# Ledger of designs, part 2: VH-VL binders against UPF0173 metal-dependent hydrolase Caur_2542

Target 1, 243 residues: UPF0173 metal-dependent hydrolase Caur_2542, of Chloroflexus aurantiacus (a9wi57)
Amino acid sequence: MATLGRNVTITLIGHGTFHLTTPEGRNILIDAWVDGNPVCPEPWKARVRENLAAIFVTHGHFDHIADLVDLARETGATVVCQYDMVPYLEGEGIPAAQLVGFNKGGTVTVADVRATMTTAHHSSTIYENGQIINLGTAAGYVLRFSNGFTVYHTGDTCVTMDMQIIGELYRPDLVILPIGDHFTMDPRQAAYALKLIGAKYAIPEHYGTFPILTGTPEALIEHCREFGVTTEVIALKPGESVS

## First folded at step 15 (VH-VL; from e4 with heavy chain F103W)

Design j2
Fold by ESMFold2, fold request of step 18:
Structure j2 (fold): chain C 243 residues (1-243), chain A 122 residues (1-122), chain B 106 residues (1-106)
Amino acid sequence: as target 1 above (243 residues)
Amino acid sequence: EVQLVQSGAEVKKPGESLRISCKGSGYSFTSYYMHWVRQAPGQGLEWMGGINPSGGSTGYNQKFQGRVTISADKSISTAYLQWSSLKASDTAMYYCARLGYDWRGPFYFDYWGQGTLVTVSS
Amino acid sequence: AIQLTQSPSSLSASVGDRVTITCSATQSVKWMHWYLQKPGQSPQLLIYLGSNRASGVPDRFSGSGSGTDFTLKISRVEAEDVGVYYCMQAFRYPYTFGQGTKVEIK
């Protein structure tokens, strides 16, 4: 199992939801599918709520925000999201003081994290009360921690040349990216994305939660060999951490 | 046409083993979870557990944890429910049910097998 | 586990009656699903994700509610609607069903 050695702990909660502990000991969540997530380990349902400082939201699909409102209200965590999602979340009962809305290309600082919102190529809607609610566009994040460790979470996306720009501008140490196929990149596309980004580590996400998401970390590793990508793939099981 | 076809009724004695089956057709078997639901005679419905037939991972209702094993053979599109040692209290109708989802959200049982009656008596 | 309590446990209706069945959860759930089990048959999906009718389900069936309180309504019951109605949640493990509401048609 790899060791990051940078005082950041990254835990796969399940599917696309991640818990991170920052170098200054702050807890953050990327996306919020926890209580209803079939692969989330039971102990982590309580643990994600402990001293939660912030929740970063990539987009509005149910498998990313199903527990967002409940978690935000219960914990008081700051919710960091695309600007156009703010009115929806405030209407759902998240206090305005907890909401930090911004947009692609912008950077905000929450806790000890500088977060830059990036492009992602995916849809972003939720179905509620008989209607489709548009929640902006899908996004990724570059998270820069106080000690310089940098994580690029791509969000749900296809492979895109923007990833090369992000790699050049931010030089992320670690990438979190989908490999599930069907709704996102398959493993071969994800391996090519790692070629464009050039990070030392990768954590695959968004696979196996629904059976139609057939991509595997093993396939990702094989396609990294195909493209000469030396990025180390860290395949976490739900509830597992790397630090 | 989605169909879930279960194996036939079983009459067993306490302590015997049993495996019942559920064959899915008319859809991509590995694209959906398969679950098992129990109905004791004259009683309501009770969720037992399910399986991701693509990777074989399972989840169980704790009431049945250690009492049954859920498995699948994706090469023949078939899920199984198995007991190593039956009890009289296992007498029930057992349904397989496909766990559906769509763009509106997860999860709900959209298709059901016809049921397998298991009778356990001395 | 989230317990679901249906009311009433049974009822007898005449053809054309309006029928209302309630389902109360011990914890909030995102959506409720409803099933009908006709005598001697497997359960069949009626309503999913709160208010969506399953394929082939007549528009006399409707579902509503949120949080902990949900209802199934039959606007004008027909003879074919006999059976046991179950609410069900699959928002959190373990998945649970209500105890059932037996509907008889006079």
Scores: ipSAE 0.469, ipTM 0.791, lowest interface PAE 3.4, mean pLDDT 93
Fold by OpenDDE, look of step 15:
Order: sequence, then structure tokens, then C-alpha cells
Structure j2 (fold): chain C 243 residues (1-243), chain A 122 residues (1-122), chain B 106 residues (1-106)
Amino acid sequence: as target 1 above (243 residues)
Amino acid sequence: EVQLVQSGAEVKKPGESLRISCKGSGYSFTSYYMHWVRQAPGQGLEWMGGINPSGGSTGYNQKFQGRVTISADKSISTAYLQWSSLKASDTAMYYCARLGYDWRGPFYFDYWGQGTLVTVSS
Amino acid sequence: AIQLTQSPSSLSASVGDRVTITCSATQSVKWMHWYLQKPGQSPQLLIYLGSNRASGVPDRFSGSGSGTDFTLKISRVEAEDVGVYYCMQAFRYPYTFGQGTKVEIK
């Protein structure tokens, strides 16, 4: 497994949920599907709750926010999300003081992380009480840590030229991106995304959790070769970390 | 038409091993989780665990962890539930159930096998 | 584990009666599912994701609820509706069922 050497620990919790520890020792989540996540290791169900400082929400689909409200309420973690989600989350019982709502292109500083919300081509809704509730639009994040380490989480998305802009503007060291197909990029699209972004490392996500998600890290690597992409693919299993 | 067909009734003694099967048809076997649910005589339904037939990953109810093994052979669209050493308390009806899913929400059992009766007695 | 408690545990109704079954959870779940196990048969999906009728389920069946309290209603019970009804959550592991509600016809 690759060593980042940047004093940031990244752990795949499962599917699209990640746990990160900052150089300052703060724990943050990207999205929040834990307790009902088929691939989330049992020990991590408790661990994600330990000293959790913030949760960065990419979009409102259940496989990303199923445990958001509970985790936020249990831990007091700051919830960072698109502003459109704020009223919904308040209605779900998250205190207003815990909510940081902003929008794409904007930047906030939470848990010593400078976070810029990016575009993502995907939807953001939740099904509740027989209705589809609009929670804005899907987003990604560029997370800049205090030591200069930069992570770009694309969110659920298809490949887009906007990724080249992100690559050039922020020069991310590591990219987290979906490869599962069906609901997001397939491995070939993801490989092209990596070509546009130009990061040194990549962690594939959003595969294997649902049986219908057929994309694989191996396929990603293969297509990286196809496009001349030299990005090192770090295929984490749920519960595995890289630092 | 989606069908789950389970193996026949079993009569066993304590300490014996057993493997029962569930064959899926009428759908892509590797595109859905397959789970097992137990029903003791005169009792309710109890979730045991499940498997992703595509990769073979499994999850278990802690109550049954270490006592049963769930597996699958995707080449013949068949899931299995097995014991290395049966107990009298394992006497029950065992159902396989396909775990359906919808973009709107989490999983539910949309199709069930006909059940396999397992009787364990001295 | 999330415990699900159904009420009542059993009931007897006349054909045409309205039947209401409740399911209470020890903690909040986003979605509840309902199954019917007719005598001598396997369970069958009745309601999924709180309020959606499974294929072939007549419209006299309806599901509702949120948080910790969910309800299954039969507007006009028929003889074929006899069996044990179960609520189930798959929102968190381990998946759990209610203890069941036995419905009989007078």
C-alpha cells in the first residue's frame, strides 16, 4: 500500500463514506453511511463517532447521508453541506449551530480544513414519506489541509471537463472518485477523469457495495494505462487506511 | 419470473454437519444480495446473514456468527447455509430471501424461497 | 440492535373490518417494510419503504409512518388476509423483525 507521508490518514469506511484524520488530529467524515452500510466493518461503526469534528456531505442520496443526522447529533460534529440541505437537516433535528451551508465555488474552513465545494454531475434527493425531497445538487470537495496536502473528492459524478479546472486550480495530491458504473462513472470514465485532474494518487470508491456496481480498481488501472495516466491507484478495502 | 428454490427438508442429530441450498432463477444472480432468515417452531422471523454473490462478501447476525457459514456458487446461481455442528436449538424453518433495493431507500426482501425445514434431535 | 414491537400481537376481525397494526422501533429508522406470512407459506413482501405496495398487493393495504412509529392498515380485511404480519427494518445492522401480528377472521 502506498505511503502518502503527509500526516493525513484516509480510511475507507465503505461505499462512499471516508474517515480522515487531519495533521492536527481532527477526525472528519466525507458523507455518512455507516450503520446500515453492507461493507462497513463493525468496529468502525463506533470508531467514526470518536472525536468526530466534522462531516462533509457531497449530496443527499441515502447511501451517503443515511446516518448523517444520527452521527451529527451524537457527536456534535459540524455538518458541512450545500445550503439547500440546511433547512432539511434542521428539520431533522440537527442544531443550526452545527450546520455550515455554502455553495459551489465557495470555501469554508472547518476542522482546520479549507474546503471548497465543487460541481458534480449527479442528483441530490432523498425519499421520505412517499415523496422525493430536493436537497440541491450533487457536489464534490477540494480539501486543503494545513500542511498543504490537498484531496479532491469528486462526489458522485460523471466525467466532466470541470475536473481539468479543478486539477489546474488546486493541483490535488490525491483524488477520491467513483468507479462503480450504473449510478456514477465506470472505470474507463474514471481513468479519463484522472487524466484531466493529474493527481499523484487516486482512491476509487462507490463500487462493490451494491452488487450491481460492477466497476473494479483493476479495470481502473487498466484504463489508466489506456490513457497514459500515471496516477497511482490505491484500492482500499473497507476499514483499510493510507497515510 | 424470479424464483428461489431451496433444498429439501433435513433430519439430523446434534453434532452433525449440514449444508442447505437456495437456487435463484429469473434474474441476474450476482446483481442481488442473498440472505437467510430463520423461523423457529411457533416463533417469528430472525435475520441470520447474507452474501454478495458477486464478490462473496458476507455479513452475519452476531447471534449466528461463527456457528453458520453463508456461501454462494455464482456459476450455478446457488447460495448456501451450512453448519459444522448442529444443535437441537437449530431446529427451524430456514428461508433464503433476495435482498431487493431501490434508489429511494435501503434494502428489503422482495422474494423468498419456499423454506427448508431442519429438524435436529437425538 | 433496533427492536421492533408490534401491536397488537394478535387480533380477530370480521370480513370487511378495518385493521390497524403498529410497529414501534427503539430508535428512529427512515424506512419500514411489512411482510405477510400466510398459514403454511413463506413470508411475502407486502409494503416496502414505508408506503409502497409490492407487486400484486391490493390497494386495501397501506403503510405509513416515520421515525419510530409505523402503521400498516387494511381498509377492508378479507379471508385471504389471514396470517402473521411482520414489520422489518434494514436501515441498520442487524436487520430486525417485529414479533409479528397474527390476524384471524371471525
Scores: ipSAE 0.862, ipTM 0.927, lowest interface PAE 0.7, mean pLDDT 96
Fold by ESMFold2, fold request of step 18:
Structure j2 (fold): chain C 243 residues (1-243), chain A 122 residues (1-122), chain B 106 residues (1-106)
Amino acid sequence: as target 1 above (243 residues)
Amino acid sequence: EVQLVQSGAEVKKPGESLRISCKGSGYSFTSYYMHWVRQAPGQGLEWMGGINPSGGSTGYNQKFQGRVTISADKSISTAYLQWSSLKASDTAMYYCARLGYDWRGPFYFDYWGQGTLVTVSS
Amino acid sequence: AIQLTQSPSSLSASVGDRVTITCSATQSVKWMHWYLQKPGQSPQLLIYLGSNRASGVPDRFSGSGSGTDFTLKISRVEAEDVGVYYCMQAFRYPYTFGQGTKVEIK
């Protein structure tokens, strides 16, 4: 297991939901599928709520936001999301003061994190009470911590040439990206994404939770060798941390 | 067409072991969770647990944890429910059910087996 | 565990009647599903994710509701609708069913 050594702790909660502790000791969540997430360890259901400062939302699919409203209301955490998601979340009962909506290319500071919203190529809808609700466009995030450590969370996406631009502009230390196939990149596409980005570390996500998501970290590692990618793959199990 | 075909009825004595089966066809067996649902005589439906047949991971209703084992053999598209030591209170109809999902959301039992009646009596 | 309570527990209806079955959850759930178990048969999916009819389910069946309160309606009951109706949640473990509503057709 690698050591980051930058006073950042990254924990896979399950599927696409991650918990991070920042260098200043602040707790943040990326996406919010916790209580109903079949792979989320029971102790972490309580722990994600402890001193939660912010929740960064990549897009509006149920496997990313199913617990968002409950978590935000219970914790008071700031919810950082695509601008068009704000009216929906406010209507669901999240106070306007907790909502930070912005858009691709913009940067906001929440907690001790400077977050830039990036492209991601994916749909973003939710189905409720017979209605299809459009929740804006899918997004990724470049998270820059107070000590300069930089995480690029791609969100749900195909591989895209924009990843090369993001790699050049922000030089992320660590990338979180999907490898599950079917709804997102497969492991080979993800290895190519790592080639474009050039980060030191990668944490795969969004695999195995649904049986149809057949990609594996082992396949990702093999394809990194295929492309000459030197990025170190850190395959976390749900509840497992790296710091 | 999706079909779930279960093994036949069983008459057993307390303390005996038993494994019943559910064979899935007409779909990619490893693309869906398989679950087991119990119905005691004259009673309602009760979820027991399920398995991801691709990797073999399981989840159980606490009531049945340690009482049954759920497993699968993906090479023959078959899920199993096993008891190491049956009790009279295990007398029930047992259904396998596929856990469906689509773009609208997870999870619902979209296809059911025909049921396996298990009778445990001296 | 999320308890689901159906009302009524039993009813008798004539062909053509409107039938309403409610399901109340002890905690909010995002979706409710409905199943029919005809006499001597395995359960079958009627309504999933609140309001979607399963394949082959007639349009006389409809589902609605949100939060903790959900409803299944049969606009014009037919003789073939006899059986026990169950609501079900698979929003969080353990998955749970309502206690059932027995519908008899006279």
Scores: ipSAE 0.381, ipTM 0.748, lowest interface PAE 4.4, mean pLDDT 92
Fold by ESMFold2, fold request of step 18:
Structure j2 (fold): chain C 243 residues (1-243), chain A 122 residues (1-122), chain B 106 residues (1-106)
Amino acid sequence: as target 1 above (243 residues)
Amino acid sequence: EVQLVQSGAEVKKPGESLRISCKGSGYSFTSYYMHWVRQAPGQGLEWMGGINPSGGSTGYNQKFQGRVTISADKSISTAYLQWSSLKASDTAMYYCARLGYDWRGPFYFDYWGQGTLVTVSS
Amino acid sequence: AIQLTQSPSSLSASVGDRVTITCSATQSVKWMHWYLQKPGQSPQLLIYLGSNRASGVPDRFSGSGSGTDFTLKISRVEAEDVGVYYCMQAFRYPYTFGQGTKVEIK
């Protein structure tokens, strides 16, 4: 099993939801599909709520925000999101004081994490009570921890040349990126994304949860060899951690 | 058209094993979860669990965890519900149901099998 | 587990009557789904994701509600509408059904 050795623990909760413990011992989530997530292990449903300081939201699709409002209200966690999601989330009952809205290229500090919002090329809507609600544009995050460890979570996206810029500006140590095909990058596209970014580690996400998401970590590894990509792929199972 | 065809009725004794089947046709079998729902005589519907037939991962209602095994054989588009040791209380109608979703959201059972009656008696 | 409570548990209606069935959840859900189990048949989907009619379902069926309280309505009951109606949530595991509402035609 790979080791990061940087006092950051990263756990795949399931699909696109990740739990991280920072070097200062702060707990954060990236996205919020937990209770109804078919691949989320039962013990982690309670554990994601424990001392939760922040939730970073990539975009507004149901499979990324289904439990966001409940988790935010239950835990008091700060919700960090695209600016245009703020009115919707406040209307759903998240106190304004818990909401940190910002936009692509900006940086905020929450839970001792410096978070820069990046591009992602994906839709961001939710269907609710017969209405299509625009929740801004999809986003990724560069998360810079207090000890300098840097994680780039791409969000749901195709491969894009912007990833090369992000790699050059932020030099992420680890990338979290989708490989599921159909709605996001397939494994070959994701391997090319890793070529553009140049990180030491990668954790694939967003595969297998819906049966149509057929990409696999094994296919990602194969295509990394195809492109000469030396990034180490860490294939976590739901509930599994790397530290 | 989408069809879910289940194996025939079963009469068994307590302690016997049993596997019932659900064959899906008219769609990509590996693109949808398959679930099982129980209906005891004269009672309502109870969700038992389901399987991703592409990768074989399962999820169970904790009431049935360890009491049944859900599996699938994607090469023949068939899901299974299996008991290693039946009890009289397992007497019920068992339905397979496909777990549907669309762009509006997940999840709902959009197609159902015809049911398999399992009778467990001495 | 999210418990779903239907009301009424049974009713008797005449052809042409308006029928209303309610479903109350112990926790908020995004959507409610509704199923009809006709006598001797498997359940069939009527309403999904709150208000969408399944294919082939007549427009006399409608669903509404949000949060914890949901309603299925039949604007003009037909003889073929006899059976047991179930609400169902698949928002959070375990997936749960209401206890059922038996609709008889007198």
Scores: ipSAE 0.351, ipTM 0.735, lowest interface PAE 4.4, mean pLDDT 93

Design j2
Fold by OpenDDE, fold request of step 18:
Structure j2 (fold): chain C 243 residues (1-243), chain A 122 residues (1-122), chain B 106 residues (1-106)
Amino acid sequence: as target 1 above (243 residues)
Amino acid sequence: EVQLVQSGAEVKKPGESLRISCKGSGYSFTSYYMHWVRQAPGQGLEWMGGINPSGGSTGYNQKFQGRVTISADKSISTAYLQWSSLKASDTAMYYCARLGYDWRGPFYFDYWGQGTLVTVSS
Amino acid sequence: AIQLTQSPSSLSASVGDRVTITCSATQSVKWMHWYLQKPGQSPQLLIYLGSNRASGVPDRFSGSGSGTDFTLKISRVEAEDVGVYYCMQAFRYPYTFGQGTKVEIK
């Protein structure tokens, strides 16, 4: 396993949910599918709840927010999300004081992390009792930590030239991006995304959970070679960490 | 048409091993989870566990973890439930069930096998 | 584990009657599903994701609810509706079923 040496610990919880520990020792989540996540290790169901400071939400699909409300209410964690989600989350029982809503291009500081919301080409809805509820649009995040380490989480998305903008503006050290195909980029698209971004490290996500998600880290690596991408792919298994 | 066809009834003694099967047809076998649900005589339904046939990853009800093994052979679209050592309390009807999903939300059993009756007695 | 408790455990109705079955969860679930197991048959999906009728399910069946309380209703029960009804959640592991509601026709 690769070592970052940047005093930020990144753990794949499963599918599209990540747990991070900041240089200050703060625990944060990116998205929140835990208790019903088929690949989430049992011990992490409790661990994600320990001293949780914030949850950064990329979009409203169930496989990303299924446990958001419960985790937020149980832990008191600050929920960072696109503003369109705020009324819905309040209605679901998250206290208003825990909600930080902003929008793409904007930056907020939560849990000592400067978070900039980015564009993602995807949808953001949830289905309830026969209704499709709009929760804004899919987003990613550039997370800038106090020690200068920068993580770019693309969110669920297809490949887009906007990724080059993010690469040039923020020069992320590490990228988290989906490779599962069907609902997001396939590995070849993801490899091209990495070409555009130009980060040293990449963690693939959103694969191998649902049976229909056929993308693999091996395929990603192969296509990186195709495009002359030198990014080091760190294929974490659920419960595994890199720091 | 989606069909789940299970192996036939089994009569076993305590301590014996057993593997029962469930063959899926009429759909892409590797695109859906396959799970097992048991029903003891005169009792309700109890989830045992499931498998992702694509990669072989499994999940179990802790009540059954270590006592049963769920596996699959995707080349023949077949899922398996097996015991290394049966107990009398394992007497039950065993159903395989496809775990369905769509864009609206996850996980419900949309198709069921006909059931396999397993009787364990001395 | 999320415990699901159905009410009633059994009922007897006349053809044409309205039947209501409730399912209470020990903690909130986003979606509840309902199954019918007719005598001597495998369970069959009746309602999924709270309120959606499975293929072939008559419109006399309806599902509703949220949080911890869900309801299955049969507007006009028919003889073919005899069996045991189960609520089920797969929102959290382990997946769990209600204890069942036996529906008989007088």
Scores: ipSAE 0.863, ipTM 0.929, lowest interface PAE 0.7, mean pLDDT 96
Fold by OpenDDE, fold request of step 18:
Structure j2 (fold): chain C 243 residues (1-243), chain A 122 residues (1-122), chain B 106 residues (1-106)
Amino acid sequence: as target 1 above (243 residues)
Amino acid sequence: EVQLVQSGAEVKKPGESLRISCKGSGYSFTSYYMHWVRQAPGQGLEWMGGINPSGGSTGYNQKFQGRVTISADKSISTAYLQWSSLKASDTAMYYCARLGYDWRGPFYFDYWGQGTLVTVSS
Amino acid sequence: AIQLTQSPSSLSASVGDRVTITCSATQSVKWMHWYLQKPGQSPQLLIYLGSNRASGVPDRFSGSGSGTDFTLKISRVEAEDVGVYYCMQAFRYPYTFGQGTKVEIK
């Protein structure tokens, strides 16, 4: 297992859901698919609820917000999201006081984390009662911790030149990015994304949960070699952590 | 056409081992989860567990955890359900079912096998 | 586990009658699915994701509901609709079924 040595613990819960512990000991989630997530380990279904301070939402697709409302209501965690989601989430029963809505390019401070919302080329909708409800547009996050550690979560996205901008502006230490293909980047596209970003570490996500998601960390590593990318790929299994 | 074809009926005694099979065809076998659902005589449907045939990862109903093993051989598009030691209470019809999905939302059983009747009696 | 309770457990209808089956959950689920098991056959998908008819399912079948309360309706029941109907959720583990509703034709 890789060691970051930055007093931030990152755990893959499954698919696109991550649990992080900040230097201050605050627990946060990126997205929220837990109870119905096929790869989420059973013990983590309870653990994610322990002292949860915030949930950072990348976009509104079911595989990212299926348990958002329940977790928010159970824990009182602050929900950080694109402003377009706020009315919908209020309607689903999340108190307004728990909702922090902002937009791309903006920065908020929640749970001692400076979070900047980034662009992502993807959609953000949910299906209910025969209708597609628009919840804005897909987003990523640059999470800057108090100790200077910086994580760039690309969100669900294709590769884009905007990733180079993020790499240059924020110099992220670690990138979380999808490699599953079909709905997001394939491993080769992801490798090129890593070339643009220039981070020391990368955690692949959004693969293997649905069998149709054929991308693999091994393929990512091979394509990194193809592009001369020296980023260390940390292939976490669900329930595994790096710190 | 998607088809799930299961192995034939089994008559066993308590304590015996058993493995039944489900072969998928008409679709990419490794692109869908395969699950098992049982139905005791005159009773309703009960979910047992499932497998991702691509990587072999499994999930179980806790009621059956440790008593059954779900596996798959993707080279022949076949999923398996097996017992190391059968009990009389295992008497039931066993269905394999493909777990479907689409762009609108996640999981539901869209195709079912014809069922395998397992009878366990002394 | 999410428990699903169907109502009624059984009913007898005449051809052409309207049939309504309800399914209540102990906690909220985003989508409910419905299956029909005809006598001597495997279950077959009727409605998925709350309101979508599976391939080959006649339009006399419809699904609705949200949260904890879901409904399956048959606008005009036919003889071929005889069997046991099940609601099912796969929104959270473990996956669970209702106890079933037996539909007979007079």
Scores: ipSAE 0.845, ipTM 0.921, lowest interface PAE 0.7, mean pLDDT 96

